# VH-VL binders against b7kms5, part 42

Target 1, 80 residues: b7kms5
Amino acid sequence: DTFETVRNTIRIESEVDESLRQLCHEERITKETWLEAAYLYLCEKPEELAQVIQLAQERLSQRKAIADYKRAKTMQERFL

## First folded at step 2 (VH-VL)

Design c8 (framework fv_iratumumab)
Fold by ESMFold2-Fast, scan of step 2:
Structure c8 (fold): chain C 80 residues (1-80), chain A 123 residues (1-123), chain B 107 residues (1-107)
Amino acid sequence: as target 1 above (80 residues)
Amino acid sequence: QVQLQQWGAGLLKPSETLSLTCAVYGGSFSGYYWSWIRQPPGKGLEWIGEINHGGSTNYNPSLKSRVTISVDTSKNQFSLKLNSVTAADTAVYYCARVPYYYDSSGYLRFDYWGQGSLVTVSS
Amino acid sequence: DIQMTQSPTSLSASVGDRVTITCRASQGISSWLTWYQQKPEKAPKSLIYAASSLQSGVPSRFSGSGSGTDFTLTISSLQPEDFATYYCQQYNSYPYTFGQGTRLEIK
């Protein structure tokens, strides 16, 4: 083994996944190696890393809001 | 499970536009590039170009000024148009599929091919 | 464009023979190489992908090797159904390119 690795399961937005798949196919890289490279690159760029973390926080908040809305709508439709 | 069937063209005159369509059965368009490849009689294979379900295209630079590939996702079809044909465009044309390579389990190859369509350009 | 050169352009062999076909890329393509078999009036069929991985349903007498610029397709014991034209193809960069083909004929 050159590297010890961990298997992860992740869910991302379908539009982002499609764009990433096209990039990986065209550049002959895997999504695993792209993720590793992106993280490592950003770790060397503290200001850029902070911006990415902010975007991630915004996207997480959006997902939570959507999930909360869907739950509330389901309850409302069931006349709870 | 997956089958590609193609139709169109046949006999063309110089300066006309070549038009071929490929229909995909048994699978979805997403996750793949859909290619056109040609083979002049008695000669080797030449890649023309590819398209994915989102409409992203890559073309062979030697043909880029004359070629258009389009996709109709509602019909699971993709089509080739080659403008301003000459005798040099006489060939059997094939459609074919390439799965995306984006993780360690994927492999690049033309895994399914259409039956081929002979296009003859003569006056 | 990456040029793919196959050797030989034609080869005569007998059933039971070990046959070797080579393919050379004009620049490094890692393992982004696929071998195809084509019989008269038929579409090509993939035999080996990623230079050395055998396509499902293809007999084990077919094998591939190589990396970088030099690649080999080997048939360990020729069968009658193996007489065909063989093509290599690179997927390293656009445009995708094929070798000129090797015609395998009965001796």
Scores: ipSAE 0.231, ipTM 0.779, lowest interface PAE 4.8, mean pLDDT 89
Fold by OpenDDE, second read of step 3:
Structure c8 (fold): chain C 80 residues (1-80), chain A 123 residues (1-123), chain B 107 residues (1-107)
Amino acid sequence: as target 1 above (80 residues)
Amino acid sequence: QVQLQQWGAGLLKPSETLSLTCAVYGGSFSGYYWSWIRQPPGKGLEWIGEINHGGSTNYNPSLKSRVTISVDTSKNQFSLKLNSVTAADTAVYYCARVPYYYDSSGYLRFDYWGQGSLVTVSS
Amino acid sequence: DIQMTQSPTSLSASVGDRVTITCRASQGISSWLTWYQQKPEKAPKSLIYAASSLQSGVPSRFSGSGSGTDFTLTISSLQPEDFATYYCQQYNSYPYTFGQGTRLEIK
C-alpha cells in the first residue's frame, strides 16, 4: 500500500456486515476502503452526514439496550 | 490514549477499611463499566466488582457484604472500599475499564488497567 | 461460581516453539472468554476476546479457539517477549472468574 494505515477493529451488526461484504465483493473493493470513501464523501455532504449521524445514534441506542439485556441475563443466570 | 491512575493506602491493620481511588484520563467515562480486580502475591486474579457511569454496581458475592464501589463522574473517578480487612485481603488491587457490549459486539474484556496498588494487611 | 481451570500451571519453552495453553470452564460459557498476558509487576494485557478474536495491536502469532467449556490459546512461534503468565477469564456469568494462570518460562 502507498498509504500508512492504522489497524482498527470494527464490529458491525451481522446482517449489515453480510450485505456490506456482498457489496464489496461485487464491486471489488474492501470494507476498509468503502468506509474511507463513504466518510470522505459525507464530509462533502453536510446534510447527508447529519442524517447518517442521527441514524448511527439510533443504532447505538439499540446496541446499548441489547447490552443492558445481556448484562441482566448474566445476573439472572448467576442467581437462578 | 486512555490512562487509569490509582492511589490509596497500602498498609492496613486487620479490621480497618481499604480505600482506593482510580482516575480516568484521555477518554470518556460513560459507555464503560469500571471494575476493581485484585491479585494476592503469587496468585491469580479475582474480580471484585464494577460500576457504570450511572452508578449501577455489580459485586462478587464473596465480597459483596464488605465491598462498596462508588463513582464521581465530575472527576472521572471511581473508588473501592473494602471493610473489615484481614490478611486474606493482602493483594495488588487493579482498576480496569470494560467496554459495554455494544463496543465489542457483546465480547467483553478489561482493555485498560491502572498501575496497581499493593495493599498489605498485617497485624 | 464458574471455575476456570488452566493447563498446564507452568510451562518451559524455547524461542520459536509452538505453545498451547488450555482453559476449561466448569460449565458452558459459549464464547465468553478472554485471554490475558501478565508480566511481572505489570497489569494484565488482553490478547484474545470472544475466545478467538485478536485484540488490536496483538501479534498474529497469538490465536484462540474453542467454545462451550474447552478453550485454547496458541502461540505459533514463541518470541522472547512472550515469556509471561497467561490467564483466561469468563464473562458468561457473574461473578467473572479467572483461571489460575499459566506461567510460561524460558527453557
Scores: ipSAE 0.013, ipTM 0.679, lowest interface PAE 8.9, mean pLDDT 89

Design c9 (framework fv_iratumumab)
Fold by ESMFold2-Fast, scan of step 2:
Structure c9 (fold): chain C 80 residues (1-80), chain A 123 residues (1-123), chain B 107 residues (1-107)
Amino acid sequence: as target 1 above (80 residues)
Amino acid sequence: QVQLQQWGAGLLKPSETLSLTCAVYGGSFSGYYWSWIRQPPGKGLEWIGEINHGGSTNYNPSLKSRVTISVDTSKNQFSLKLNSVTAADTAVYYCARVPYYYDSSGYLRFDYWGQGSLVTVSS
Amino acid sequence: DIQMTQSPTSLSASVGDRVTITCRASQGISDWLTWYQQKPEKAPKSLIYAASSLQSGVPSRFSGSGSGTDFTLTISSLQPEDFATYYCQQYNSYPLTFGQGTRLEIK
């Protein structure tokens, strides 16, 4: 292994993390190599890539909505 | 420190179902595979199967038709059921833990084991 | 299935001896090999994982080497508490498999 790598810290949903860890354990691969392979594979599949991007946009929107709601609720409870 | 404590089945008759439970203390149930391994008297070790927190299982093909491993995450317990036992199933049964392999800093090994349960199958 | 074969199946040795136990996999397993020690009526204890990494708390007289198909466990200076059965185990592929064991007995 002659690859140069960079370290990334990412935050993902716990259920997704658990499922990905299970896949990695059973297939004897790392989360790093799975992420690389998945991205490279999707780059060769424009229709599938578009669907994944759409899902990512939806998930981002949901996370923002949940964060905003939780923040607003906490402020109301704390300063009531 | 993590402890695995097991209980269940001692003496069985041929055709009965073997049932053992393993409880996990002092550690998280998530992030690991939980295995059953057996050892017939005076013989070597045989892996039976494993389960994770989410209920995903992998079984030894030689036993797959007779074995079921289940998990009770609320109690941090997992259980083995082996159907249609014969004298060949007489063994000490162990539960054991393996951390997930998910990056280059981790390695696969059975890092904690239960105390073992002797199961004898006789007429 | 990956077959794990240990050699010898048994050996006799004296305290202070250098002991070598070998393990061969029927196909390549990289470094996904763990060595276990088992004393009578006890659960196995992991000694060495990833072929050569010493488990925390295990004495430095134990060492492991090898990769691919051929692996070795060495005890540099045998102590009384080391008389036990030793097992190698592969974690490369399902089903998980163990060697038949090597019994280390007092000479």
Scores: ipSAE 0.195, ipTM 0.769, lowest interface PAE 5.0, mean pLDDT 89
Fold by OpenDDE, second read of step 3:
Structure c9 (fold): chain C 80 residues (1-80), chain A 123 residues (1-123), chain B 107 residues (1-107)
Amino acid sequence: as target 1 above (80 residues)
Amino acid sequence: QVQLQQWGAGLLKPSETLSLTCAVYGGSFSGYYWSWIRQPPGKGLEWIGEINHGGSTNYNPSLKSRVTISVDTSKNQFSLKLNSVTAADTAVYYCARVPYYYDSSGYLRFDYWGQGSLVTVSS
Amino acid sequence: DIQMTQSPTSLSASVGDRVTITCRASQGISDWLTWYQQKPEKAPKSLIYAASSLQSGVPSRFSGSGSGTDFTLTISSLQPEDFATYYCQQYNSYPLTFGQGTRLEIK
């Protein structure tokens, strides 16, 4: 690499991850470079960026709901 | 910062009762499950059981008949008793903490541990 | 009980090496998997939780992946302080269970 990279832990929903992996394989790119490119593209597209942010917020809410469910399940098991 | 400190008898004879205590410093006692885990010399880890602030317990079925975990919330301490010990109970015993709550991911883990207590059972 | 099986049981490596340790659960545990590092005469230290989430303060050379039954811990570039025993642990079902451990030794 001609530039310094930073290691990140990114958790992606399984179906999205599989679809993204397939796309990256077909296009001979990586998830990392896809994310970099997507971000840079959106930085020049304020309307599209706003749409992506809204979608990301919705997905975060879904993740929180799932986390709450898992917590409840774990607590139920502990008190059975 | 949270610290767990343990103490108790380290040398026992067969049929005696193991007794260990763990004290919690620098953090809330509520909101966590407090666990005991043991490790025989040179071997892996075995979960013994857990207790919460309210006194609710979960035990490993392999040890349930001999194990009692108790809590003293006034002292921020919890204890382990293991009856009828044999040589197979020789191990380093650890106390550890498991959060109720999620940090960012919503997943549970042993995040803080005591220093460990070696308990040797010999005739 | 859910059995956790690690592979390998032991391995030797050199500083700078890429190291991979695997953990297999006898049944599906979703991503309720934590990796621990243990050094001699010390308590285990959590490295990765939720199968792939890096514990705060843990170097980025550590990473975890997997879901369901097969999991992997990876050290991208082994450092001297990384020689230790590593354990996986499931929190999906009671009783909680650990893998048998993987001893990582210096070659």
Scores: ipSAE 0.012, ipTM 0.701, lowest interface PAE 9.1, mean pLDDT 89

Design d1 (framework fv_iratumumab)
Fold by ESMFold2-Fast, scan of step 2:
Order: sequence, then structure tokens, then C-alpha cells
Structure d1 (fold): chain C 80 residues (1-80), chain A 121 residues (1-121), chain B 107 residues (1-107)
Amino acid sequence: as target 1 above (80 residues)
Amino acid sequence: QVQLQQWGAGLLKPSETLSLTCAVYGGSFSAYYWSWIRQPPGKGLEWIGDINHRGSTNYNPSLKSRVTISVDTSKNQFSLKLNSVTAADTAVYYCARDLGYYGSEDYFDYWGQGSLVTVSS
Amino acid sequence: DIQMTQSPTSLSASVGDRVTITCRASQDISTWLTWYQQKPEKAPKSLIYAASSLQSGVPSRFSGSGSGTDFTLTISSLQPEDFATYYCQQYNTYPWTFGQGTRLEIK
């Protein structure tokens, strides 16, 4: 076949996964094709792409902040 | 496909700065975090830190005061500097790709060949 | 930091044996655990991610299980190329931490 694919495992928030699963079921599409379509669509919409990137950066920062907080707390309990 | 090649210091004296560089060939550089991991002789693995193409870094707290990771996006390279080395820093140092930035998994799927750094007086 | 402890630290086995290696996290890490294989003088190779998902190209004799704090790596029928050191790694919380390793040796 002409399509070359890669397998990715993606960790997303449980609530987001449930919502996306519901959307895919209702629209009769797969998670894979939704992801591809969303990215391709946003690449042609600079305003929307910028907003999505900002949201993604905020979500990534929150995940890191939680990890960093747990890390700092562990260091304090161990040494201070 | 994707290959990581590393180079840099091999033999250091105590108090010197360790400097290593990793070049990435193939694939998307900007979609991933890039990590440094070390392994002292006969011991296990220790994560040092990571960086993305925008220069955002995370460091292991045990090394944070001595470590700096930097990126050169024009060359698809990232580098490790570790200041004030001691014999405890003797290890094989690896660069590695982390899928977590693009995807959710923060496991290391491609590794450099490793660089042995020996610190002795 | 989350401490990862592997058991046993060393194991002797024969070709064809079923081998089980365990990994324990000091805190709940859900399924955010990867298993690696490292042969002498080589970089580690990932075998299993998300506790139970087999990496592409890895033989089906390797399998992983567990969630929370207790995890296992199983090799159903040991082959000569499987003699190596195995490491678990958590990616639930920074800093990423590895187990001390399990060295699988020929009996």
C-alpha cells in the first residue's frame, strides 16, 4: 500500500480521551484520522493554529509544574 | 532512519567542565525533547536532563546547580555541560530522544552511541 | 524522587526457560513504566512501554504486566541473545528514575 504509517502511544487526560472517544464514535471516524485531519486543518489556519499552540504550551507547563512540585517536595523531605 | 551521534570530552581532571554534543539526523528535531542520561561503570542509569528546540529545559535536582543543556536548532544539535567534575562523574554519557514531547510516552526510543568520560587526577 | 527497585539483582537461567523479573516503584506510577534491555558496551534498547505494550520489532516472547507499584517483565522461552541486563524506568514524575538493573546470566 502507498501509505506509510507509524505507531504512536499518546498519554492524554482521561476526560479529554473520553470526550474524543465519544466524538469519534458519533462521527464514525477513528482517533488516528481525527488527529491527522486536525493537524492538517490547523496548518492552513494561522489564527487557530496559534491559539492551539498556546493551549498546548499551557497544558504542557501544568504537567511539568506538577512533576516539578512533586520532585521539589521529595528533595525537601529527604534533605531539609 | 533516526540516528544520534555524539562527541566531546573523554578524559578530565577534577574541577574541569564536561562538554558533550549530540547531533540528530533524520526525523523531526522540533517535535521532541532530547535527553542526556549517564551510567557509571558497573552501575545503573541516571537521567540528567532534557531540552526542546525552544530551549526549554528540565534538570535532575541532584545535578541542577552544575548542569546546563543547550540547543542549536540550525544544526539539530544539543549539548551538555557539567561544571566542577569529580571522580563521581565518571560514566558513559548517552544522548537520547524522548517521545513524550510529540506523544505522551516519555521513554527513550533512540540513543547515541555513548561517550565514556573519565575523571581522574 | 520515585525509587525503582528490581528483583532479583542477578538471575541465572538456561535457554528455553521462562524468566520473570520484577520492578517496584516507591509510589503509584499508574502504567508509566518502560523496560529496557542493555547488552555489554551498548546503549539500552526499549522493549516494553506503558507497562505492557510491546515495542515494534521486539520478539513476542517478551511481555510486561502490572500497574500502580508492582510490575513484571516475562521472557516466555529464553534465547541465547536474551542474556543481558534489564532495567525498568518510571516516567510518571520528574526526575525520571531507573531501577538498579537485573543481570540475566547463562546458567
Scores: ipSAE 0.000, ipTM 0.616, lowest interface PAE 12.3, mean pLDDT 85

Design d10 (framework fv_iratumumab)
Fold by ESMFold2-Fast, scan of step 2:
Structure d10 (fold): chain C 80 residues (1-80), chain A 121 residues (1-121), chain B 107 residues (1-107)
Amino acid sequence: as target 1 above (80 residues)
Amino acid sequence: QVQLQQWGAGLLKPSETLSLTCAVYGGSFSAYYWSWIRQPPGKGLEWIGDINHRGSTNYNPSLKSRVTISVDTSKNQFSLKLNSVTAADTAVYYCAKDLGYYGSEDYFDYWGQGSLVTVSS
Amino acid sequence: DIQMTQSPTSLSASVGDRVTITCRASQDISTWLTWYQQKPEKAPKSLIYAASSLQSGVPSRFSGSGSGTDFTLTISSLQPEDFATYYCQQYDTYPWTFGQGTRLEIK
């Protein structure tokens, strides 16, 4: 074999996963090779990489906000 | 584990519409494309088409004018409609998890039990 | 459409034999090929994916090889439960297409 690889398990939003699987299916590539290609491409383009990092930070903030909302709602329901 | 169960019309007359439904239990319905495949008695396999949970479809060009695949994401079900049937459409119809470029962990084999559809006068 | 041709169309063998079935694609499909086993009145069961990767739960006596246009399924030591019809399928280009099948019979 040419490459030494590492197995990772990640959780991504279901709508994003579905869209990525559709892209992989249509273009005849795997999600592993798409991820590698995307990261390598962005590493050569610092301005685009910065924009992607910003989007990632925004998505992380949204997940935290949703988690906080669910916790607050559960607390209110428990005391009613 | 993932299990597929299918049901629908078995006996049809020429010109009628074939309708079958497949329900997916367990696993991740939204992660995959779901296929319909048929097999005429004593013959080989023919791929009909596939669909994902958002309703994106691919059809075999030989059947595209007569086939519609639809999805009910709330029930984890997808359905096949084949209009204007003839005796040549007599076959066992299977629903199955579609092959795709998803990665090695997604190559598990999931097939429904099959439904015999007979088209006769 | 990509045409898949299997050879032989039928084969008679004895328990313990080494069995080889071949599949040829009309154009390059890389390694995008699956092998299936089908027993009478049952749905097909996937044995090999990506031309050479063994499906979980499939006995190690089954193996696949090949890339491009020529592919082979090998059963190293045939068992009684292996008598069945075998199909190859390409999933390189829509529409997905199957070989015509190879019927493996008791000698």
Scores: ipSAE 0.013, ipTM 0.693, lowest interface PAE 7.4, mean pLDDT 87

Design d11 (framework fv_iratumumab)
Fold by ESMFold2-Fast, scan of step 2:
Structure d11 (fold): chain C 80 residues (1-80), chain A 121 residues (1-121), chain B 107 residues (1-107)
Amino acid sequence: as target 1 above (80 residues)
Amino acid sequence: QVQLQQWGAGLLKPSETLSLTCAVYGGSFSAYYWSWIRQPPGKGLEWIGDINHRGSTNYNPSLKSRVTISVDTSKNQFSLKLNSVTAADTAVYYCAKDLGYYGSEDYFDYWGQGSLVTVSS
Amino acid sequence: DIQMTQSPTSLSASVGDRVTITCRASQDISDWLTWYQQKPEKAPKSLIYAASSLQSGVPSRFSGSGSGTDFTLTISSLQPEDFATYYCQQYNTYPWTFGQGTRLEIK
């Protein structure tokens, strides 16, 4: 039974990336194993999983709001 | 690719302070920890400590009372100061990139050219 | 601190030989071990990381194995440029510690 992996790329906030890199270095774990462990742990903890999903939804809404604002401002400036 | 250049080698008298600087070129300075390692003539390697771009340090307990590692993120440089030197501190000193843990592409290391420090009366 | 012990401290070999160097940790370090090659008056060069992963640009005749406390570096067919001193290093627990080195000499 061959262990198989897939390769992904993601973009995250720079301050989060810096904090996560320091954690991974100090604990001797990789970004890949952190992601796998976090997901597997949360799948066994329904209440904690719900809290994480809520935070993710809030962060996504914030990014959409910023993008919408920038789009509206650009259109107003371009078309008077 | 990553290239390390170091300077500050020289002759010291007992009780003086050793000072070395390492500059990092061609890489993501803020992504990694940066080490100082030394090698006395004819002997093995001894890790001194490491630092990241935020100034977070880890020191070898055997040297912790005498060693300070600092970082200048604006110049992509980090520096070693070792106080109260004795003849036992005579060694070639190396700066080096630690092996990374964050991603698989971080599993590489690089070393500076080395700086000979001689402590004699 | 984790103590790293290499065996042998020196060995003599001929071009084409299979050479094995061992490294033992005083505590479990999982696979957090790097092997270095050092030639006279040069900085060490990393060969193997995470006990068994070959560094980019390092010839395939070099291999590493082991986990926990016992590790080996193998050179399957020794070449003239391989005569050097070899060091193991653990990076499981601060402070990082090195073995005392194994000097590989021409027979």
Scores: ipSAE 0.017, ipTM 0.717, lowest interface PAE 6.1, mean pLDDT 86

Design d12 (framework fv_iratumumab)
Fold by OpenDDE, second read of step 3:
Structure d12 (fold): chain C 80 residues (1-80), chain A 121 residues (1-121), chain B 107 residues (1-107)
Amino acid sequence: as target 1 above (80 residues)
Amino acid sequence: QVQLQQWGAGLLKPSETLSLTCAVYGGSFSAYYWSWIRQPPGKGLEWIGEINHRGSTNYNPSLKSRVTISVDTSKNQFSLKLNSVTAADTAVYYCAKDLGYYGSEDYFDYWGQGSLVTVSS
Amino acid sequence: DIQMTQSPTSLSASVGDRVTITCRASQDISTWLTWYQQKPEKAPKSLIYAASSLQSGVPSRFSGSGSGTDFTLTISSLQPEDFATYYCQQYNTYPWTFGQGTRLEIK
C-alpha cells in the first residue's frame, strides 16, 4: 500500500524550530514525521490532546498580539 | 484508550459464509491499519488480513481466495467475510488494531474480545 | 511465508526463576519481532516490540533481544501472574506470521 503526502508551509517560532530540528537529528527522524507521530499519539490521548490544544491556542493568541503590535507600529511610523 | 468490540454469528455449517464486524471506539480510526486474526482451539495464531480507512487491504495468501475485509468509516467499523467455511475454519476470531502509524509497525496493541466461530455439520 | 519456530513448546518453572524463550525465523526479519503474552480465554497482550523495546506498562523483568533470525524473550524473575502462553510474531514480510507458542506452566 502506498500513501500520499501533502506539502504545506509551516511557520514555527525560531527557537522551537531549532530545538525540534536538533531533536529530530539526534533521533534520526524528520520534523515532518515527528509532527505526524505527535498528532497520531495525541489522538489516542484525549486529555493530553486537550492540553496541547490549549497551549496551541495560547501561542496563537500571542502571535496575533505580536502581529497587531507590528501593524500598529507600522501605521504610526507611516504617519510620522 | 482504544476499545474494540466485535460481533457476528458463531455457529455455521460447511460451505456457509463467516461474517464478523468490529467497532472501534476511543481512537483515530483513520490513523491505523486494522487486522483480523484467528486462533483454532488450543492452537496458535494466524493473521488473516488487514484494512485501512481507505479500504486498502492485504490478505494472507492462504485465505486470500475466500476472504474479504471491508470498512465503514462512517461507523468506525471493519468487517470480515470468509466464504466456503469448513471445520478447519473453527476458531476464535479477533479483530485488532495495528500499533504502527499507517502500518509502519504491524504488531497489535489493542484487541477485540474475540468471537468463537464453530463450523459443524 | 516466514516460519517462526519457538523453543521450547512448553516449560515448567517456579516463581523467582529466570526463564528464557527463543524464537527463530526462517529468514532474516531484522528486528521486526513482537512478543505476546496470552492467558486463557483472553486476547494476546503485547510485551516487547521491535525485538527489544518494552511495551508501556510492562514490568521491567521482561526483556527481549536478538536480530536477524534468532530472538529471545527473558523473564528475569518469574512472578505468579507470568504463567501463560507466549508468542512471537514477525512483521518484516507479508504475511505476518506467529510462532507456535510457548506454554509456561507452574512447576
Scores: ipSAE 0.006, ipTM 0.690, lowest interface PAE 11.2, mean pLDDT 90
Fold by ESMFold2-Fast, scan of step 2:
Structure d12 (fold): chain C 80 residues (1-80), chain A 121 residues (1-121), chain B 107 residues (1-107)
Amino acid sequence: as target 1 above (80 residues)
Amino acid sequence: QVQLQQWGAGLLKPSETLSLTCAVYGGSFSAYYWSWIRQPPGKGLEWIGEINHRGSTNYNPSLKSRVTISVDTSKNQFSLKLNSVTAADTAVYYCAKDLGYYGSEDYFDYWGQGSLVTVSS
Amino acid sequence: DIQMTQSPTSLSASVGDRVTITCRASQDISTWLTWYQQKPEKAPKSLIYAASSLQSGVPSRFSGSGSGTDFTLTISSLQPEDFATYYCQQYNTYPWTFGQGTRLEIK
């Protein structure tokens, strides 16, 4: 039994990764199947999907702000 | 790259408490569950229990009343205590990283060298 | 508890032979089965995880198959270093349980 899949590489926050690993360990599921199930479930729940997208946008903004701060600090330390 | 080193008492009398410690070097201690497994001489393997860095445990029901596994996250160590030992507890005891489900490095297991514990009068 | 039964309990074979070891679970364990190799006075070494996935550094002559309750470990062409005891373990349901072992002996 074969089906078609694609291989993706993603990076997530270490604390989130740790919690998700614990969930997968206790429930006997893989990160791939959890991601697929979560997305498919949310696609059937438009109001909940909108809330998740909002959280994702907030997290993206936070990561960007942190990266910008670290870059600025490094430049100041090396080139001043 | 990931190494497990274990130590503890080897010779015990009936009714005493078995105590072993396992130290984890390299790798992500907080990402995984860590197990104790034993093997009586000439017999198969028996799982004792597991722990994660937050102190969450699961024990083999056959041993649950006598076993305690604890963790020292600051040292990347976890320890086994087995109370009220009898001759039936004579075995080589191993510490090991659990096989995971999540993916990537979770799939690899690592084992300590083993510690022979003999219970005799 | 889930009982794991291996067959055969012992097997004699020659270098170059194809060897098959089976493991049966008393209940459905999906694909959550690993195969170990254990040599005298050594800790077990994981060969196969998730029933069919080869561990890093393990020779390609080892393969695993199966799902549900019936599982197989195959060594396609035995080498001298393969004579050892082999164990299956389920990691689907607590407590984790092991098969009784299969001792692979030189003929």
Scores: ipSAE 0.155, ipTM 0.767, lowest interface PAE 4.7, mean pLDDT 89

Design d13 (framework fv_iratumumab)
Fold by ESMFold2-Fast, scan of step 2:
Structure d13 (fold): chain C 80 residues (1-80), chain A 121 residues (1-121), chain B 107 residues (1-107)
Amino acid sequence: as target 1 above (80 residues)
Amino acid sequence: QVQLQQWGAGLLKPSETLSLTCAVYGGSFSAYYWSWIRQPPGKGLEWIGDINHRGRTNYNPSLKSRVTISVDTSKNQFSLKLNSVTAADTAVYYCAKDLGYYGSEDYFDYWGQGSLVTVSS
Amino acid sequence: DIQMTQSPTSLSASVGDRVTITCRASQDISTWLTWYQQKPEKAPKSLIYAASSLQSGVPSRFSGSGSGTDFTLTISSLQPEDFATYYCQQYNTYPWTFGQGTRLEIK
């Protein structure tokens, strides 16, 4: 019995990646199985899942704000 | 494109301190744990310890009282000191990247060239 | 500490032979075992990781199997470049420990 899998490439904050790598090294697990386990666990806990989604939305807003600021600064410097 | 280069003392007298350094070129030094492993002439491999870029160490209990591994993150180097050497410490010493668990890239295995350390009176 | 025991300690074989080397752990290590090949005066080279996954660039004649405490490395059709010493290593529990090695010699 083998699982059918999909390959994904994602970009995450380097400090978060470093911390997760250390956790995986110490616990003898892969990032793939960590991600699957975390999602499956949270699906059984709707209140915790909602909090994680809220944090994700906040982090997405932060990334967008930073990108918007950088773009505005670059265009303003050119326009001036 | 990860290369490990090691250097240090080759000939020691009993009671002296063994000191070896390993430099990591290319790749992600901060992503991995870095090991020291030794092999006495004609014998098998013995793991000494490992370290990450934050200075977290794990040591073989059989050597823990005599061994210190340190890291210089600014130079991508890590070093081994083994105190109070005896003839039993005569071995080829290797630095190596630990096998990881995080992703497929963690399974690549990189080793230094080895350093022969001889302890003789 | 987890003790790793390899069998046999040495064997003689001919080119084209099927060769098997076994490694036994004193306690459950799941699949956290790697197989190394070492040639004289050289650092070890990893062949198999996670008990059964082939390292990039390693010929398909090498395969690994097992989980828990019993593990096997198989070379399906021995080639001249395969004469070397083979080691297993567990990386389930610190300290990392190696088997005593299996020396594969030309017959």
Scores: ipSAE 0.016, ipTM 0.716, lowest interface PAE 6.3, mean pLDDT 87

